VH-VL binders against o27280. Designs and how they scored, part 34

Target 1, 266 residues: o27280
Amino acid sequence: MDSMNVPEVLEIKRIVEESESVKTFIFSWDFRREVRPGQFVMVWDFRDEKPMSVSLIDPVRSEIGISIRRVGEFTDRVHGLSEGDLLGIRGPYGRGFELMGRDILLVGGGIGMAPLAALADEATARGMRVDALVAARTADELLFLDRLEAAGVNISTCTDDGSCGFKGFAHERLLTLEENHDMAAVCGPEPMMFQVMRILDERDVPAQLSLERYMKCAVGICGQCCLDDTGFRVCAEGPVFWSQELSRVREFGRYRRDPAGRRVPW

## First folded at step 18 (VH-VL)

Design cd4
Fold by OpenDDE, look of step 18:
Structure cd4 (fold): chain C 266 residues (1-266), chain A 118 residues (1-118), chain B 107 residues (1-107)
Amino acid sequence: as target 1 above (266 residues)
Amino acid sequence: EVQLLESGGVLVQPGGSLRLSCAASGFTFSDYGMTWVRQAPGKGLEWVSSISGSGEWIYFADSVKGRFTISRDNSKNTLYLQMNSLKGEDTAVYYCTRGDYSYPFDYWGQGTLVTVSS
Amino acid sequence: DIQMTQSPSSLSASVGDSITITCRASRKIGNYLNWYQQKPGKAPNLLIYEASTLQSGVPSRFSGSGSGTDFTLTIRTLQPEDFATYYCQQTLSTPYTFGPGTVVDFR
């Protein structure tokens, strides 16, 4: 357990261009250290450290993949790296997704598809039927479609501009889909997740949702990722929560805390 | 006390443009999504558009998509509705209300009348 | 889109009466339903949200119930100031849709 908190310096084995703004960095991984879909790792570029979801878990190749969207200075630096370059990885941390039943629905938005892609691989490997609703603003921002298709996932797409699939938002598309899933896993922007959760609740479909918050320690100590009222720490009790848990979280879908602890609306 | 005050409603010709404003006070404006709801004379309520606190999440009714734009200036505690290509069926009292996908519409302004002549 | 209906379209009652207004959704919407009151020439006021939660400041004589597709608003001991039109609204998904309204008149 002590070793998981020390960054391991790993060589970037391969880089996959997922989109204009998203790259997947692949590393050799010792699977004696178990990793589950929905868990995250702390990525260290020797200057700064950020939490990132694991998007690929391949025990056969002894590899993991971390998908990173270019959104700021840290990710700009990381996106500038090449195969053979080094990064520090510590973890994994947090609670991952739990699979149950035979039929699972995945609802993902943008980079939120990263942990869901890993979950899809596990689910299909277990012989589950997997339906995935993949949402993005535009067609070029849809992630992991080929990978999901190759895994045998039934894909439905929606885009804000209608450039691919259903024109509209994920919650709108969801209303048009079947209601016979045993469970759902959701990850993406909170306004999307909030509205998707309501529909799933109405349908009595057990749902797990992955939250993103500012994380500093990743080990439940600093409290930076605490959710209001409940005291849930996203890094420790999450990032994957059941819908029943999130129903108690006042801030979910409404606001988040910035690094200074200030309320920031969605 | 929460207060919402709409302004800008006037008589316009079909095809014309108009911008409505809603001045908010009595609460932290940026913490809440805001919504426009309209009511044609003698008719019921119709949701028009909603915008999240940050302004990043915007929703429109199909009847106004491509013609209306919703925006907000949190520094001025003001909500806006830019209406272009106005039609006769857009004639209504337009209400500003606090709330969006995550909050009920718990506070309403008194509305501003927009009349589009035929 | 989710369609909302209300019944009756209008009703007349006396002060002190108990009245019930019904709202129906074209599909199941859980408890994601709001009730509004609108007096002539005034803006709507929120009465009930999430089907049964009374909005702060609203008299306790107002109550909401229901889940799924059928919802009811009940006004006990009707007061003179309760003369108004009442609207239900679903908030499960966009576009948010309102019922056509129920006009409550006094005899």
Scores: ipSAE 0.918, ipTM 0.955, lowest interface PAE 0.5, mean pLDDT 96
Fold by ESMFold2, look of step 18:
Structure cd4 (fold): chain C 266 residues (1-266), chain A 118 residues (1-118), chain B 107 residues (1-107)
Amino acid sequence: as target 1 above (266 residues)
Amino acid sequence: EVQLLESGGVLVQPGGSLRLSCAASGFTFSDYGMTWVRQAPGKGLEWVSSISGSGEWIYFADSVKGRFTISRDNSKNTLYLQMNSLKGEDTAVYYCTRGDYSYPFDYWGQGTLVTVSS
Amino acid sequence: DIQMTQSPSSLSASVGDSITITCRASRKIGNYLNWYQQKPGKAPNLLIYEASTLQSGVPSRFSGSGSGTDFTLTIRTLQPEDFATYYCQQTLSTPYTFGPGTVVDFR
């Protein structure tokens, strides 16, 4: 077994409170283990293990950041930790985003902005023009705005309640935005991604979308992250897929499967 | 086999409230989003509101935002439309249909008539 | 909002005729367009989705074509049961607007 398949116990170096419900946990990281935007790690709190996207990749300071929204028992326990506490990390796993062209659109909903923030850093470091549509239910839930601005990203916002930017959903805002991009990267609630993908398809903008599914092994062996009709494994062939690949996936935007294999609607 | 049956349409005064129901059978209700479409007398079809299978994703036409709410009870296979602050222009036959952002509207009920008149 | 128009607003035809109904969107909507049939006193029925895909159980004399802003519904060898009102609907984005309808009447 390779060292990527067993958790390394790491000390939490710093905690950044991104919002009332989202914290970023920063760790020292040996970049001989490469990490690419869109890849994920398995986070182990010594009781349970969950996949989490990497939101900060900083080889200069030898740091990674993992952004976690408090939503259940596991994430509640992790949010209760302090700097100096320990977590197990294994990975990274999965296929990350691939940058193409010079003009890139990011569309992120809620915590889905986490992997896109990492991608924005890479894209701007390459000298690419980056536009981002950042969506949330309320202004207080918009993530990474200051970081994106500092990186030179052109930001548009939308909120369900209209408290910041466009009042409405991400796909509705996207319909009113500039149409000329070489590619797009999309991450957020799957209903949002489905509706955004339709607009990007109509515009002939190549899109990569990051899916979330139940995972157990994360290395492509157990089959728990497979997508209906294609057999794509989210942990191996994904989590980032091209829109053309997803057009063949019946379940995308429509349902997922729980650990017992039962269909669960979005 | 698939059947949708609306109920609750009556005469209501302007400013009043009314709840419509749609009983679903012949399919796994929670697997599908659901939609209300209305048709004023002698007029065309107007999309009113859609709700996803889990009930988490909800969309409204501008003409009803803030006045109508949509909900579902997956344990009872029932879709609801709560209509408040009713106006004359809300007078229509209200159809329950299966579908949302992810599926076309492939099965329809026969509709229930709501009349808003003094 | 994406506005939908239909042409003609009404037409008269005989059994056996071939007819075409057009639908235009106020902006490009790709293939995200559905067609519905509504007979007098009845609920609508889905005929075609994604511009050209025939719904299960719909007779093959119905067909749809187009992409972008301009779409057509064609009915070949019109039957007595085809006298109805036909609606297009865009499904690119909310609100899911319908066209105003085309009434197909018996000549």
Scores: ipSAE 0.808, ipTM 0.911, lowest interface PAE 1.1, mean pLDDT 92
Fold by OpenDDE, fold request of step 19:
Structure cd4 (fold): chain C 266 residues (1-266), chain A 118 residues (1-118), chain B 107 residues (1-107)
Amino acid sequence: as target 1 above (266 residues)
Amino acid sequence: EVQLLESGGVLVQPGGSLRLSCAASGFTFSDYGMTWVRQAPGKGLEWVSSISGSGEWIYFADSVKGRFTISRDNSKNTLYLQMNSLKGEDTAVYYCTRGDYSYPFDYWGQGTLVTVSS
Amino acid sequence: DIQMTQSPSSLSASVGDSITITCRASRKIGNYLNWYQQKPGKAPNLLIYEASTLQSGVPSRFSGSGSGTDFTLTIRTLQPEDFATYYCQQTLSTPYTFGPGTVVDFR
């Protein structure tokens, strides 16, 4: 297998339509190259390159899955691809999730459930009890429910409009859940993660949160994903951070930087 | 100096509508979430609504959900509260304050009085 | 929703006194609590955030302590300008809720 920094041209083995806006692209993977939930790969469509979380890790089938939400030009092109088409994939990169204890809580919002779905598979395979709070604006935006259920995950849902599960936001639903967990993994919009993190902090639950920020080089060199004040590079020190680390990141949950480096509020 | 100035508070009939405005100055408006807090005459403080810097994340108290909308125009440094289907219990001084889920309410306007009465 | 209570509802004190106001949450809220001061006909002012951090510009005679469910605001050497109503607020989760307030008036 080529160096992790050289894109490997892979054939799309299968495409799973997760929702109207999300597709999972499945590739054959040589697991001599280890990949962990929470890590990301750089997906290259031979025109542009974007970081994407790994949402499926299947050593039995020798497959990985990358879930992509249709949100812009790059993802529009990728969503136009078919099985048998080619993509360049380099990686994996970044720090993945660390599993601890026996009981884990997953809190995900929207496409943030992608890396958490992979984590859920690993956790359940290890015999851990997995609770998942899956949040979305509407029921049709809830991701991976069937997959999680099949894996034995205890699922709670919340939707902004109440179309499925708790009517409200993830942090609000979480507050109503009284279960204790050894660890939590969180991924979704930063305003959600920020508020969820506080609740987990109050409960003294060790929490790891995965940031989804703009990345360019993915190797900790260009600094495009550098977080203000701390110098943390999302691609190198992250994208998975401990809550204690993010507590030092002033911009977390407040603003991000766009590809031009301009501050954009959440 | 950070300044917040509310306006729009008037006497309205039950079932009526009213839009409040809050003009902000002295800071980068878009960098902060904003919040409306109200205080009925002789009563305590009640959180009404919060909006993130971009305006994409909005939160409401149950007492006003479906009736009130919060918005902002960052180009005008202005926060808005659209109040529909007003009730007598909505009578209060409405304060705009800087802050949301990520900031304490560190600066407040002087408030604008909304009176809902027949 | 998280309910907030305060004690006492009112107290009378003299200039120079040290007073303590308590705030209690219906559930554990960590250190996610703010204190505000409000004078009649005026907007509230932030005094303390995160239970014990003094807001910039606030005199050092104000201090906050506590975590979990029980919190206290202490004013040492009460000054004439300190006679006001004080509110606690939890910031753990929406809806954000305030205590009912404590009125500090002249003895």
Scores: ipSAE 0.944, ipTM 0.970, lowest interface PAE 0.5, mean pLDDT 96

Design cd4
Fold by ESMFold2, fold request of step 19:
Structure cd4 (fold): chain C 266 residues (1-266), chain A 118 residues (1-118), chain B 107 residues (1-107)
Amino acid sequence: as target 1 above (266 residues)
Amino acid sequence: EVQLLESGGVLVQPGGSLRLSCAASGFTFSDYGMTWVRQAPGKGLEWVSSISGSGEWIYFADSVKGRFTISRDNSKNTLYLQMNSLKGEDTAVYYCTRGDYSYPFDYWGQGTLVTVSS
Amino acid sequence: DIQMTQSPSSLSASVGDSITITCRASRKIGNYLNWYQQKPGKAPNLLIYEASTLQSGVPSRFSGSGSGTDFTLTIRTLQPEDFATYYCQQTLSTPYTFGPGTVVDFR
């Protein structure tokens, strides 16, 4: 699939300011290249290339949305762009979320709500009951609340500083929520996901968690996205993994590796 | 050999402040989260606070939230506990231990005694 | 908060006895439970994590079992060095609550 390895240069159709630090960039998209919630794309700004989650999948309008948090030099440059400017996009890549049952729990931290917002749209369209726990450090960083509410999602919030909803961490709020979901989908900071996974494991709720690792090729050839112990390639066998798969991965929740292979703690 | 050495425990008055240190050696300090656990005289163990290897992920027991802060200096292999607005119930031996949300508490220092009394 | 209880609060035993200490959580905690030993005047020592996995260097006479809310630490043949206080600790979620301890005394 040579055509998927070459970025397609696309015009930014629309920019949505989700927060002070997060923007969603909307592109026209030919859905012969199918996109599933939980898959990612590589975004190229003609200097560097980074993986980004798809947050909007709209085949009716032939649009895809990519939500990007400003965290460094690359994302600063992308945030400085305007409608009509160009970006390269290759993908989508990876294994997306699978929906099962009738009742789903979404647990998202910060920008991790982006792929879960796409999943929520699909789940509600299927007639599922959707509960979402939306977590952030502060109220101003809670993402997609209006969109989730409009979709009919039952929202619970938590913030580290207590500025909105429950004061505390997502795993602490989760202990106070109903336990009878058919599945869960989790995306956010890996320490949050680790602690949430323990609770979901105790509840016997099948869980899918979306991991983030350094990527170079994004198609599974270069080995840069491999996890210790199992050799799973995050860009190919993931980024969405079942909790049972991650239970065999010592690295999950504890550390990651930088491009030089050095262990980096959370 | 993994070694953890607490220091700074003294007698302080109620409302006072105190900073504890824990010097770590025998392992790559930044690879591990660290935890403070305390034990009041004649009582059981109480988890106080944990900090991740990077220092970014910090957790506190309710009894100390807003009064204590935890930090680490990975260049000096040192864990800190800043204790403010001290109360009599903070009187305890404070242990430094290796571990956090992701690891059990596998190595412990010998503790430092903090006494809060008028 | 997840409350942890232990039974008995204390017991007396002789070298060579087999003893059992129980720990109960106020809610299901899966296998997210650790056991610690603390000898008089010493720091605690990790014995068992994840309910049943022995920490490296811990003698095989120690074993842990249980899941959900009820857990057991067993010492099959007590040695003189085993007279200590034993604590369970849940690790499902913060705050990481310890049980109140079980004192194992000689005789």
Scores: ipSAE 0.816, ipTM 0.918, lowest interface PAE 1.0, mean pLDDT 91
Fold by ESMFold2, fold request of step 19:
Structure cd4 (fold): chain C 266 residues (1-266), chain A 118 residues (1-118), chain B 107 residues (1-107)
Amino acid sequence: as target 1 above (266 residues)
Amino acid sequence: EVQLLESGGVLVQPGGSLRLSCAASGFTFSDYGMTWVRQAPGKGLEWVSSISGSGEWIYFADSVKGRFTISRDNSKNTLYLQMNSLKGEDTAVYYCTRGDYSYPFDYWGQGTLVTVSS
Amino acid sequence: DIQMTQSPSSLSASVGDSITITCRASRKIGNYLNWYQQKPGKAPNLLIYEASTLQSGVPSRFSGSGSGTDFTLTIRTLQPEDFATYYCQQTLSTPYTFGPGTVVDFR
């Protein structure tokens, strides 16, 4: 087994409150272990271990940031931690986003903006033009707006309740946006990603989408992250897939499987 | 095998409220999104509202936003449409159909007639 | 909203005829188009989804084609039970707009 498959215990260096329900935990990181936007890490709180999005990749300061939404028992415990407390981190794992061309569209829903914020930093550093469609249920849940603006990203927002920007869903706002991009990167609720992918497919925009599935080993041997039809393992062949790869996956956008293997609708 | 049965359509006064039900059988109800489509007498089809299998993703036509609510009870295999502030233009046969953003509307009920008239 | 139009609004035909119905979207919708049949006094039935894929149990005399903005439904060897109104529907995005319908009457 590779030594990268054993959690490294790291001290929480800084905590950023991104919203009422989302915090970014910042750690010192040795970038000999390279990290790409869209890859994930397994976060261990000494009782349980969950995959989490990397939202900050800063080789200059030797820091990574991991954004975590409070949604259950594990994330409640992690949100209760303070600077100086310890977490186990293993990884990174999976296939990250690949940049191409000069113009990129980011479409993020909720916490899905986390890996896209990291990608935006890389894209702007390369001199790409970056447009971002940032979606949430309410204005208070829009993530990373100030950071994206400071990076020179052109932001459009939409909220389900209309409290900020376009009132409606990301795919509805996307229909009203300019259509000329070399690629798109999409991350958020899978129903949002499905509907966004349909529009991007019609526009002939190559799209990469980041999926979330239940994981245990994170290195591709346990089979827990396997997608129906193709046998793709989200932790190995993903979590980032090209839209063409997902067109072969009937499960995408329609259902997922819980840890017991039962079909769960979106 | 797949069966959808709407009920609850009646005559109602403008400004009134009405709740429609759709009883589903012959398939795993929670696996599928559901949709209401209406048809005014002598007119074409109009999409009204869709709801995902879990009930978490809900969509409305502009003509009914703020007045109608869609819901489902997966333990009872039943889809609902709560219609408030009814107007004459809401007069239609209301069809329950299986499907949403992710599936075509492949099975339809017989419809239930809602008449909004003074 | 994506507007859908259909032509003709009505037509008359005889058993055994081949007929075509056209549907046009106000913007490109890829292959995200369905066709429905509705007989008088009955609920609609799905005939075709994704522009050209026949729903299970639909006779092979029905076929769909097209992509982008222009689509056709073809019925070959028209049968008495095919007298109905036919609707197209875009499924690219909400709201899922239907065409106004094409009435096919027996001559």
Scores: ipSAE 0.809, ipTM 0.915, lowest interface PAE 1.1, mean pLDDT 91
Fold by OpenDDE, fold request of step 19:
Structure cd4 (fold): chain C 266 residues (1-266), chain A 118 residues (1-118), chain B 107 residues (1-107)
Amino acid sequence: as target 1 above (266 residues)
Amino acid sequence: EVQLLESGGVLVQPGGSLRLSCAASGFTFSDYGMTWVRQAPGKGLEWVSSISGSGEWIYFADSVKGRFTISRDNSKNTLYLQMNSLKGEDTAVYYCTRGDYSYPFDYWGQGTLVTVSS
Amino acid sequence: DIQMTQSPSSLSASVGDSITITCRASRKIGNYLNWYQQKPGKAPNLLIYEASTLQSGVPSRFSGSGSGTDFTLTIRTLQPEDFATYYCQQTLSTPYTFGPGTVVDFR
């Protein structure tokens, strides 16, 4: 791999326990290497490598944060790490979110709130009004609420079980919210994003959505993250896509490819 | 040819339970979300529940939440609807249909009649 | 919830006629509307999805139009097999809701 893509071995400065299953790992970052909300990095634990969204961008402290949900062997190992331990980080990669207008709506589900939290920070710093719909299965899985609130974000919550906020799904809650936003950013499970996208489309709100796919190279070469029909590479043309782009992606919201290339339904 | 065949509809007393089945053929079952729609006698159509291809994403109408459970066995190409605490207003022909949030309901079974009466 | 209405509730027509059925949503739903045909004792059949796209296998005499809150199903040159009940359905959000139906009978 190109030398520019060699992982930098970084020390974990801090670990923030966001929830039972989510931790944010904070690293020192040289901001000569620009990073934008919506971009991802490849995290290497010296055994395996996985793409992770950047959830914190702090130029003042020269830090970035990566929020990781415990979902498998790799993330289990990472969650076992402590402050002072090392990880390899390369990137950032992919297309990040673009901010436009004055009023922005963020719709996130579960760990999907990670890149949106970073976007919220940028938006608020720019003086934008930020509304955030934070969705999760249960209250204890709602992420970044305190952080968002501290940033001045207007938060609405919804949970599948009704343990916090609106009882129901994000798209259902969204119907009850104001329609006057200049743009929207969406990230979470694709079934959620698919349905949210429709509502935003109906409202003529420009929407950007962040996709998650299995990645290997992260540089648009291997094709493992290619979307069917379009040939869009999530690592190169994405992971952030405009709704108009995703409207052309048949598999969006319906299925994904596993590491073996098999179709797996949502 | 896509085919959906519902079964399990019978007469049951209020408060009773019943499980409906829908056997699918003619397509890759797991590729599609599935939906139950019911129609009371002489009435219109009512969406009941939808389930994604993997079964991980489930949606219910408020009228059946907490009482009905939707599931699927992709290895058997079968969709299920477990109905508990049945009420008179649950009396209807229950249709199995292919589709969910991501697909229109493009294929329907012939339905199975559930009658809830004392 | 999004409420759907249809008009008329019923209409009588003759073979060869052109008829129009309207559907209205309680809120804007874009083009997220489907039309179904149902004959007595039979399952519904999808006719139109996304307000105007004809389902494969459906005769071209069927057409759908509209966006926002008002939608129309038109059947040109009505055929004997077209006498049935027609339903609109919004697909914007759960719960998915259907119109009450329009019965098309023989004149």
Scores: ipSAE 0.945, ipTM 0.970, lowest interface PAE 0.5, mean pLDDT 96

